VH-VL binders against q8ixk2r445to577. Designs and how they scored, part 16

Target 1, 133 residues: q8ixk2r445to577
Amino acid sequence: FFGMLQNKGLTDYCFDYNPPDENQIVGHQVILYLCHGMGQNQFFEYTSQKEIRYNTHQPEGCIAVEAGMDTLIMHLCEETAPENQKFILQEDGSLFHEQSKKCVQAARKESSDSFVPLLRDCTNSDHQKWFFK

## First folded at step 1 (VH-VL)

Design r11 (framework fv_retifanlimab)
Fold by ESMFold2-Fast, scan of step 1:
Structure r11 (fold): chain C 133 residues (1-133), chain A 119 residues (1-119), chain B 111 residues (1-111)
Amino acid sequence: as target 1 above (133 residues)
Amino acid sequence: QVQLVQSGAEVKKPGASVKVSCKASGYSFTSYWMNWVRQAPGQGLEWIGVIYPGDSDTWLDQKFKDRVTITVDKSTSTAYMELSSLRSEDTAVYYCARWLPHTEYFQHWGQGTLVTVSS
Amino acid sequence: EIVLTQSPATLSLSPGERATLSCRASQSVSYYGTSYMNWFQQKPGQPPKLLIHAASNRATGVPSRFSGSGSGTDFTLTISSLEPEDFAVYFCQQSKEVPYTFGGGTKVEIK
């Protein structure tokens, strides 16, 4: 799968990565932004290693979650994907993070009008359903 | 080294169509969006639209939706912009431009193609 | 669409002087801490050249005398000390949403 990773419940929003410094592409939070398909910041690849890769820059970035955290952050991809970088895209569209046993949910960032993907207990909510477009 | 090489100047009569090409080299053609922008002589820049060569997905400014078709040929790494029903106000230099990662839009530009529409 | 208004339309200065160019957006081009405003330089017969992206980030190879600032709807391009090669037309451009739009341009000319 390759393309814009769009939310079923928050229908106008897609995974988006726009690092604040072009010389530091990793270590920042993945956000949700209006789907527009422009500027390469919304293109991700779901790999056979269960990674969500950001291939727009070299070196390639892989979405990860640190133990005990709920935010998705960009890390460097590794030769063998570590457990914190593995997500299972399920038949129903849920994006299951294996290490934490939680699902990725579109959520409003507290004290902001912005939206971000966060790890939450898995539910049958459309806010936890994702698809490539 | 990224290069975008466009086709040569065209002179057309009102009502005709023009098809401008943009041949890309030095990068993975199917991995980056290709924009089209025009500039009338002595005037500012006007964005026309964009295509993703990997699947031919396109976004166009509403002003051009009825007259513009953007296509790609993956085998030759070439993008095309076809503008129909030409009018004198369509006289402009037409550019193709590839987006760079990290929000560096329009970083690599073709040399431009002058399209002149006159009776 | 987002309309960008540049001022002044023409700026007449001498080499060595500071140039300050303004760009105003009809609605905010900032989102989640990032401002999607870019600046381009254009010389006759050439395509535009990117100077600044994301409001304040200088593009590779662009001299340090060029700087960008601003957020929301108000943005500024500053050239701290004009060199002869800096006399050109400058355009702001927003990449926050489609359609992408450009300002009308500011011409920096010799006095």
Scores: ipSAE 0.006, ipTM 0.530, lowest interface PAE 13.6, mean pLDDT 84

Design r12 (framework fv_retifanlimab)
Fold by ESMFold2-Fast, scan of step 1:
Structure r12 (fold): chain C 133 residues (1-133), chain A 122 residues (1-122), chain B 111 residues (1-111)
Amino acid sequence: as target 1 above (133 residues)
Amino acid sequence: QVQLVQSGAEVKKPGASVKVSCKASGYSFTSYWMNWVRQAPGQGLEWIGVIYPGDSDTWLDQKFKDRVTITVDKSTSTAYMELSSLRSEDTAVYYCARHSRYDILTGYFDYWGQGTLVTVSS
Amino acid sequence: EIVLTQSPATLSLSPGERATLSCRASQSVSYYGTSYMNWFQQKPGQPPKLLIHAASNRATGVPSRFSGSGSGTDFTLTISSLEPEDFAVYFCQQSKEVPYTFGGGTKVEIK
């Protein structure tokens, strides 16, 4: 699967990664922003290793969650995907983070004006349902 | 025949908590979002938050996140909003309102409860 | 959060006259041809009643004299010919993003 990763509940919002510049692709939080339909900073690939890859730049980035955190951040991809970079995209659209046993949810964390994907206890909420557009 | 029936008026002291109920009937309770909105006497409307009864997913306005808990009881088709650490500024009519669609962003508030007056006074 | 500003605060008119109410958003509430702006009517002692959703769609049972228009940041609610039961407070509300926000209201009062 590849394309814009859109939320079912927050229907106009997509995964978005816009690092400070093209040479600084790691270490920043993945956000949700209005889907623009043009790929670019909203273009992701879901791989057979259950990674969510950001490959618009070299080296390729992979979304990860650090131990004890609930935010999704960009790391460098590894030859064998580590457990903190594995997300199971389920038949119902849930995006299950294998290591933490939590699901990715469209949420507000720090500001009422901004949306981000966060790890939350798994529910059947439409805010935890994702699909590639 | 959608109906939302709220609990009766409450009078509380500053620092107390209040829990308002909203009993739904005439539709599939777990299939629609339930919003909470308040209105101070003579003032405008202020959105508090919303819950999806099917899985208890909640979204709250940042102003209320540390004082409000929204819950549901599926067996009685009832939603609850609990507001803690009450202040005189919390004196308002509190409404529950149903989202018209299962999706929070494509919906609109089509049915409202009658309102519950919460008065905070010492 | 998206701030909604309604004007005028009060509109004094007689039955049969046209009412035009404005709502301006601090940022666009439109996306790919849809505007997530709703309008409510509220009478004393009653909860708000939905009139218009998605800027221009009348809710079920709402008389045709009520119409909504606009896109982006500028929205209008029009009552083509005021009836006695239309004297009330009207609120705009955006549903494009949470937190949902309401305008301050426009009171339409009898002259």
Scores: ipSAE 0.000, ipTM 0.545, lowest interface PAE 14.8, mean pLDDT 85

Design r13 (framework fv_retifanlimab)
Fold by ESMFold2-Fast, scan of step 1:
Structure r13 (fold): chain C 133 residues (1-133), chain A 121 residues (1-121), chain B 111 residues (1-111)
Amino acid sequence: as target 1 above (133 residues)
Amino acid sequence: QVQLVQSGAEVKKPGASVKVSCKASGYSFTSYWMNWVRQAPGQGLEWIGVIYPGDSDTWLDQKFKDRVTITVDKSTSTAYMELSSLRSEDTAVYYCARFSTHPLNYYMDVWGQGTLVTVSS
Amino acid sequence: EIVLTQSPATLSLSPGERATLSCRASQSVSYYGTSYMNWFQQKPGQPPKLLIHAASNRATGVPSRFSGSGSGTDFTLTISSLEPEDFAVYFCQQSKEVPYTFGGGTKVEIK
């Protein structure tokens, strides 16, 4: 699959990666932002290696979760995907991070109005259901 | 001002359990991971585990998994670490420490004052 | 688990001298260009205080005489000119993967 990765519960929001410097595509947190339908910073690919790739730039970025963390960050893709970059997109739309045994959930960050994808215990919540558009 | 305030010193006998508290203030408690670290007298630091207060997600060092329970009370912004089946080698100062929310890495930026737990005959 | 070995165990120096502290990891703590090595200072009766994060970034309020360097498995904390308040125990700590481990510490003491 490829396209805009949209949340079922937070229906107007999509995965969004907007690095502050076009020359540094890695090292920043993936956020959720209003879906604009134009691809670009919201265009992701789910690969057969279970990666979520950001294909706007070369070299390509891959979403990762660091050990002990719950935030999704952008790192460089490797020839052999490490376990912290593998997400299982399940039939029901959940994104399961096998290394942590957690699911990706749309959530509010801190006390702000900003939304981010975070790792949470898996539930049947629509905030944990994702689809490509 | 961000502060972590821990409960007072405890003296326990071998085989007992101890529960240490860490009350947070000055920040959004449910938005930051909370670590537990211990230090035996005159010795180095040993990581025990970490909890995300928003949903109680926990990661523990394998050596503590059978004896440690980390919990939170969101209504009081308090984290707890309970250690069971105490041994003399569990005598240590126990610290809670908050992780930063830096997107590239987490580091322990704010620490509690420590709680001395003494396990004696 | 990643084992961190600090050397020397004790470093005896005078104020004004340069201190160089080493930390070696049993496996790489670098990941996609970032080195997940942190340094803490601890004085008697106090909790550890963060000095350096991600190998080389000074924490807020930490004097410029403190610097960190290294990548992969070999890391160094340097104090360019020791002040009286710098005599303390220093610990390295890795945050690359759980369990998050600490080195055994280097005591910087007055000669």
Scores: ipSAE 0.006, ipTM 0.534, lowest interface PAE 14.3, mean pLDDT 85

Design r14 (framework fv_retifanlimab)
Fold by ESMFold2-Fast, scan of step 1:
Structure r14 (fold): chain C 133 residues (1-133), chain A 124 residues (1-124), chain B 111 residues (1-111)
Amino acid sequence: as target 1 above (133 residues)
Amino acid sequence: QVQLVQSGAEVKKPGASVKVSCKASGYSFTSYWMNWVRQAPGQGLEWIGVIYPGDSDTWLDQKFKDRVTITVDKSTSTAYMELSSLRSEDTAVYYCATGYRYGSGSYYNPFDYWGQGTLVTVSS
Amino acid sequence: EIVLTQSPATLSLSPGERATLSCRASQSVSYYGTSYMNWFQQKPGQPPKLLIHAASNRATGVPSRFSGSGSGTDFTLTISSLEPEDFAVYFCQQSKEVPYTFGGGTKVEIK
């Protein structure tokens, strides 16, 4: 799957990655922002290895979750995807992070200037349903 | 046909709790955030918090965090705001309000639909 | 939290005059080209009514005499020619981050 990873509940919000320093393309939080349809910082690839890849920069970034955290951050992709970078996009649209056994949810973080994707207990909420546009 | 209809006026004593309801109709209740805002007589508007009815995800202004509970009943498309440990300064009109209804890459969460307001009077 | 300061507190004007209302934010309410500043009109005994969203977009049914402008921290609501029904209190509100906050209001009253 390729494209903008859009939330079913927050119907106009997409996964977005815009690091403040282009010389440090990894280590920053993935955010949600209004879908603009122009690709670039909102263009992601869901791979057969269950990775969510950001291919705009080189080396390619892969979305990951650090142990004990609920935020999604950009890491370097590996030849063999580590468990913290694997997400199962289910038929109902849930994006399940196997290592933590939690689902990606669109949420507003108090210190954020936008909505952010966070790991939360899995529910049938439209905020936890995602699709590629 | 978007409508938000709130419960009637309440008179409470200091220390009591009040629960205000907001019944939504004419749109997808579980798809948009429901905000609560209050206004003391002759004063400005004060944001209390917001809930996403689809999963009950809630954000509150820090000053209300220990006294306010926001909930929803999906089966009746109704949101509730409960404020406990009432003080005289909690006397206000309480409003529910929902954000931008139409999606197209332009969701701003403006409060484009408001309930009629519920006057809560706290007096001894 | 983002503090919004509205000025002046009161505008005393006659019908037909131009009203200019200011709202200043303690920090930027803009992100990637979108300014999360909204304007509301409130009349006695009524809930607030949305006039402008995202700094410059008029809400449905709002007359063309109302316009919004600005970005970053400085925003303006303009009423090009006041009608009798426009005498009301006007509030700015930011929706960039929680907690959402409102300005103190500007009362537009008949001179």
Scores: ipSAE 0.006, ipTM 0.552, lowest interface PAE 11.8, mean pLDDT 84

Design r15 (framework fv_retifanlimab)
Fold by ESMFold2-Fast, scan of step 1:
Structure r15 (fold): chain C 133 residues (1-133), chain A 121 residues (1-121), chain B 111 residues (1-111)
Amino acid sequence: as target 1 above (133 residues)
Amino acid sequence: QVQLVQSGAEVKKPGASVKVSCKASGYTFTSYYMNWVRQAPGQGLEWIGVINPSGGSTWLDQKFKDRVTITVDKSTSTAYMELSSLRSEDTAVYYCARDYYGSGKYYFDYWGQGTLVTVSS
Amino acid sequence: EIVLTQSPATLSLSPGERATLSCRASQSVDSYGNSYMNWFQQKPGQPPKLLIHGASNRATGVPSRFSGSGSGTDFTLTISSLEPEDFAVYFCQQRSNWPLTFGGGTKVEIK
């Protein structure tokens, strides 16, 4: 699968990576932004190794979650995908982070109108359902 | 250099449709999405919608969704905005505008010269 | 939709004076270190021209007398010393949410 990774519940929003510092292309949070399909910052690939890859820039980035954290961060892809970079896209559209036993949910950032993908306890909410567009 | 060149002025009767073109040059057409904005005489700016030239996906302001179609022709690097069921209040200058992406920012960096559409009975 | 309110509607000033223009959003337009607020200048018969993006970054070729500030819901465009070519209409624009919206504009006119 590849394309825009869109939320079923928050229907106008897609995974987006648009770091404010181009000198540090990795290490920033993955956000949710209005789906626009420019084929760059919203273009992701789901690999057979269960990675969510950002192939727009070199070196390639892979979405990861640090231990104890609930935010998704862009890291450099590894030759062998580490466990913190593996997400299981389930048949119901849930995106399950196996290492943490949590699901990716579209969520409003505290005291803000900004939206982010965050790890939350798995539920049957449409805010936890994702699909490639 | 980047240029957006729009089609010429149009005069239409109420109930007709108008199709405005915006021909891009000086950059990779599919790398930037294209917005459409209108401005009635002496009034402010009103966003109509946007298209991703690469995939053809569009997002429209709810006010226009039933009357506006935005399309592209990648072979000629041209975007089109078609507005149907014209009313006198649709009289406006229609602009295309390129969206820039970079360093956490999104902004309209280049605009077409505008196309005056007059709806008169 | 996010509503942008610009004030004042009209500023009547002389060349050399400072202009301060306000744009207030009904909701925060900030996201992850970025303020999705832009400013445009428009002269009669011309398309809008980008002045400021991301609240405070001057666009290429824009004179240093133009500056933008603010975050969240309260934004300001300042022209430190008006030149004759600066008498124009100024619009703010938010890029945080669909639909994209513009403020009603502030006209800076010669006194």
Scores: ipSAE 0.008, ipTM 0.620, lowest interface PAE 8.4, mean pLDDT 86

Design r16 (framework fv_retifanlimab)
Fold by ESMFold2-Fast, scan of step 1:
Structure r16 (fold): chain C 133 residues (1-133), chain A 122 residues (1-122), chain B 111 residues (1-111)
Amino acid sequence: as target 1 above (133 residues)
Amino acid sequence: QVQLVQSGAEVKKPGASVKVSCKASGYTFTSYYMNWVRQAPGQGLEWIGVINPSGGSTWLDQKFKDRVTITVDKSTSTAYMELSSLRSEDTAVYYCARGGYDSSGYYHFDYWGQGTLVTVSS
Amino acid sequence: EIVLTQSPATLSLSPGERATLSCRASQSVDSYGNSYMNWFQQKPGQPPKLLIHGASNRATGVPSRFSGSGSGTDFTLTISSLEPEDFAVYFCQQRSNWPLTFGGGTKVEIK
């Protein structure tokens, strides 16, 4: 699958990655933003190695979660995907992070009206259901 | 200069398999998707599938899922499309086409191989 | 899958005339303000050549006489004044959803 990774519960929002420097694609947090259909910052690929890749202009960006954290950040892709970069996209739309045993949820950023994808205990909430559009 | 060069014409019998190659040059092979499209003589275009050369991930049209395998060899910047259990209706020109997202987010095929004629005859 | 229907199947015109080619999708190919419709030109013995992407954006090197318009399910490719080299088959293609699909083509031929 590839395209815009959209939330079922927060229906107007998509995965978005907007690094401050287009030549430095790693180290920043993945956010949720209004889906615009323009690609670029909102186009991702789900691979056979269970990676979520940012390949619009840089083929090696992969979403990861560092041990003990709940935020999704951009790391360099590896030839063999490390555990922290593996997400199982299930038939029901759940995005399960294998290393932490948690699911990706569209969540309000604390003290803000903005939204981000965060790791949370798995539920059957539509805010934990994702699809490529 | 971007160039996609495909292997030569093939003649196969029903039930055989064919493997078509597409050698890319003039760009970073892993930065663009590679699509496969066929065209029966005098007919329209039919999309077969796509591969991301970076990871080897593929997406195939349901019609071809059980008969087509798309692979890449990153060391030679070459994509391959193998079609098995050939039938006479598989007679077509097979094209590879480079696909990618432009700066406005539109996905399109900007460069095509010259095409490989595969003839399936009994 | 999204089905694309092109009309007419053949369009017989003379050099200098305006050509208008239609492509209709079985469902909208729009998403969030953008239309994911592309147009290709194919001449005998050659692979298709990209003309228009995103409904209205001309590809690099494509003459200004080619223009694309439309949104949702109805799209048009216009050639304002046909040149001899423009007599070819034209295909529309959608990228709104996978699998990618093409229209059946419109042949623009000399009258």
Scores: ipSAE 0.006, ipTM 0.527, lowest interface PAE 15.3, mean pLDDT 84

Design r17 (framework fv_retifanlimab)
Fold by ESMFold2-Fast, scan of step 1:
Structure r17 (fold): chain C 133 residues (1-133), chain A 121 residues (1-121), chain B 111 residues (1-111)
Amino acid sequence: as target 1 above (133 residues)
Amino acid sequence: QVQLVQSGAEVKKPGASVKVSCKASGYTFTSYYMNWVRQAPGQGLEWIGVINPSGGSTWLDQKFKDRVTITVDKSTSTAYMELSSLRSEDTAVYYCARESYSSGWYPFDYWGQGTLVTVSS
Amino acid sequence: EIVLTQSPATLSLSPGERATLSCRASQSVDSYGNSYMNWFQQKPGQPPKLLIHGASNRATGVPSRFSGSGSGTDFTLTISSLEPEDFAVYFCQQRSNWPLTFGGGTKVEIK
């Protein structure tokens, strides 16, 4: 699968990655923003190794969750995917982070009207359902 | 060339509704979000809302949620903003503005010429 | 909502002088290392025109005399040497949170 990774509950929001310095692709949080259909900052690939890759830049970035965190951040991809970079895209649309046993949810950033993907306990909420457009 | 052309000036009585159009050309209409902003004479800019032309989904400022409807007609590449229950304080120039995704900063890169809506008793 | 306060309301200057315009946000407009503050220029009878996006990035076709700076809650638009066509109203806009909000504007007028 590849394309824009869109939320079922937050209907027009997609995974978006816009690092402040294109020469330093890693270390920043993945956000949610209105889907524009133009690729680049919203173009992701779901791999057979269960990675969500951002391949617009070289070296390629892979979405990860650091220990003790609930935010999705961009790491460099590795030849063998580490456990913190593995997400299972389920038939029901849930995006399950294997290492933490939590699901990716579209959520409001605290004290604001902006949105981010966060790890939360798995529910059957449409805010935890994702699909490639 | 990218152009956004809006409908002409309107004069309305209190309690009426107004529907302003914004016709886009020079780009793929469904690939950019369209925002609506108003400006009372001699005053600042006030954001009303945005529409995704591809799916028709809208996000509105809460103060306008019960009075504003934003729609699109993809066949004519036209966006519409309808404001109901008009009051004199709704007198303003209404603008449509395209939202750019260049460099990920999402600025309003092209604006319509504006539509003056005058509400008078 | 995030409130943007621009100061001064009016700047009276002569061509060739430096203009410094301020925009202060009621809370940070920074998100994940990015400052979502934009600047627009508006001339009488015309729609606003984009000048600066992301606090410091000049829009296509905007002259180099315009520059933006700042982060967090405090932002500045600088015009290094005013040209006659630069006498206009300038608005800041935050893009970090919905609803989107604009400052009240700073009018740069001829002294």
Scores: ipSAE 0.007, ipTM 0.579, lowest interface PAE 10.9, mean pLDDT 85

Design r18 (framework fv_retifanlimab)
Fold by ESMFold2-Fast, scan of step 1:
Structure r18 (fold): chain C 133 residues (1-133), chain A 120 residues (1-120), chain B 111 residues (1-111)
Amino acid sequence: as target 1 above (133 residues)
Amino acid sequence: QVQLVQSGAEVKKPGASVKVSCKASGYTFTSYYMNWVRQAPGQGLEWIGVINPSGGSTWLDQKFKDRVTITVDKSTSTAYMELSSLRSEDTAVYYCARDLYYRGYAFDIWGQGTLVTVSS
Amino acid sequence: EIVLTQSPATLSLSPGERATLSCRASQSVDSYGNSYMNWFQQKPGQPPKLLIHGASNRATGVPSRFSGSGSGTDFTLTISSLEPEDFAVYFCQQRSNWPLTFGGGTKVEIK
């Protein structure tokens, strides 16, 4: 699938990646922002290797979660996807992160009204359901 | 090059409706969000709402939700804001403003404004 | 709703002087290293003009004497040396949360 990766529970919010330096595509956190339908920083691809790729920039970035962390960060894509970059997009819309055995949830950032995708224990919450638009 | 041109001043009685137009030129109309903002005489700016011209989806400040309708006509590259049940407190200059909805990006092009006066 | 408080309400200065304008948010407008705070200039009878976006980025064509700084809840617009055309009202605006909100404005007037 290609497109905006939108949350079912937080209906106006999409995966968004806007690094502070265009010359350094990796190492920064993925966030959620209002869906704008204009591609670019909100255009992602779900691949057969279970990667979520940010392919509007070269080299291509792949979303990953480091061991012990709950935030989604941008890494360089590898020829063979490592376990920390594998997300199973399930039929119900859940994004299951294989290495941590947790699900991606739309969550409110502490002390602000901004939102981010975080790893949480898997539930049936609509905040853990995602779809491409 | 890029320009937003709004309709002329309106004088309305309490209880009436007003529809302000904003005609865009010099860019691809469906590639930018269009916001509406008002300013009462001598006062600050108040955000009303926004429309995505591509799909027609709107987001409104809750205080205006039951009185405001924002629409677009893609064939004429024109956005409209209609405000119903007018009160004297609605007397203001109404602006449309273009927005590329990315982080930190703001209203980079504004219409000249439309004065709406509500008086008995 | 995020409330933005600008201070001072009025700043009386002479050409050539430095102007420092403050904007305080009731909640943080930051998200992962980005500050969703913008600044606009408005002259009588004209629409607002974008000066600064994302707290510190000058908009295209804005002179270098204008600079923005700050993060979290406290933001500043600085005009290093006032020119005659800079006497205007300045508004801050947050884009961190719906509804979008503006500060009450700071009027920079000739002393």
Scores: ipSAE 0.006, ipTM 0.555, lowest interface PAE 11.6, mean pLDDT 85

Design r19 (framework fv_retifanlimab)
Fold by ESMFold2-Fast, scan of step 1:
Structure r19 (fold): chain C 133 residues (1-133), chain A 121 residues (1-121), chain B 111 residues (1-111)
Amino acid sequence: as target 1 above (133 residues)
Amino acid sequence: QVQLVQSGAEVKKPGASVKVSCKASGYTFTSYYMNWVRQAPGQGLEWIGVINPSGGSTWLDQKFKDRVTITVDKSTSTAYMELSSLRSEDTAVYYCARVAQLYHPRYFDLWGQGTLVTVSS
Amino acid sequence: EIVLTQSPATLSLSPGERATLSCRASQSVDSYGNSYMNWFQQKPGQPPKLLIHGASNRATGVPSRFSGSGSGTDFTLTISSLEPEDFAVYFCQQRSNWPLTFGGGTKVEIK
């Protein structure tokens, strides 16, 4: 799959990665932002190795969740995907992070107007359902 | 000014439970993960678990998952670690330690002073 | 779980001497440009203090005599010239895989 990774419950929001430094694509948090339909910072690839790749810059970035964390961050892609970079996109639209056994959920940052994808216990909520547009 | 202050030493009998507190001050409590680490006398450090204060999500080392509960009270900026079914080998200094949510790579940049838990018959 | 082995267990040196501490991981803690290895110093009665993060980056306020190096499975902490306050226990710690793990520690002692 290729495209904008949109949330079913938070219907106007897509995965978004816009690093503050164009020469440093690694280490920053993936956010949710209003879907704009233009690709670029919202264009992701889901691979056969169960990676979510960001190819707007080189080297290619891969979304990961570090041990003990619940935020999604950008790492460099590896020849063989490490476990922290593997997400299983289920038939029901849930995005399951295999290493942590948790699901990606659209969530509001406390005391703010911004939204982020976070790992949460898997539920049947539409806020945990994702699709490529 | 920025600090983590833990509750005082505890002496417990085998089979009891202990609840250690860690009160944060001088920073936005919900912007940092809170970890728990223990150290038996004269031994190395052992990671127990972590909580995200913003959402309450936790990860625990499998060794502790059946005996440990980590919680937070956002109104008082306090994290708690409760360990049940205590054994003599649980005698250790228990530390809370924070990790920034925003910055990578992540590391323990601030630690509490430690709480000695002694389990004896 | 990644096992971290530190050697030697005890290092006996005099002030002014160079200390070299080893940490070996049971599997690689590297991921394209990042080594998820940290070093901590601990003195009796105190919590651990961060010295080095990401194998080679000195934490803010840590003296330049401390340096970290290595990649993959083999890591080294070097103290170029021991000061009296450097006699302590040193721990390595990995964040590459779940659960987080620490080495057994190396005690740097006088004599």
Scores: ipSAE 0.007, ipTM 0.642, lowest interface PAE 8.2, mean pLDDT 86

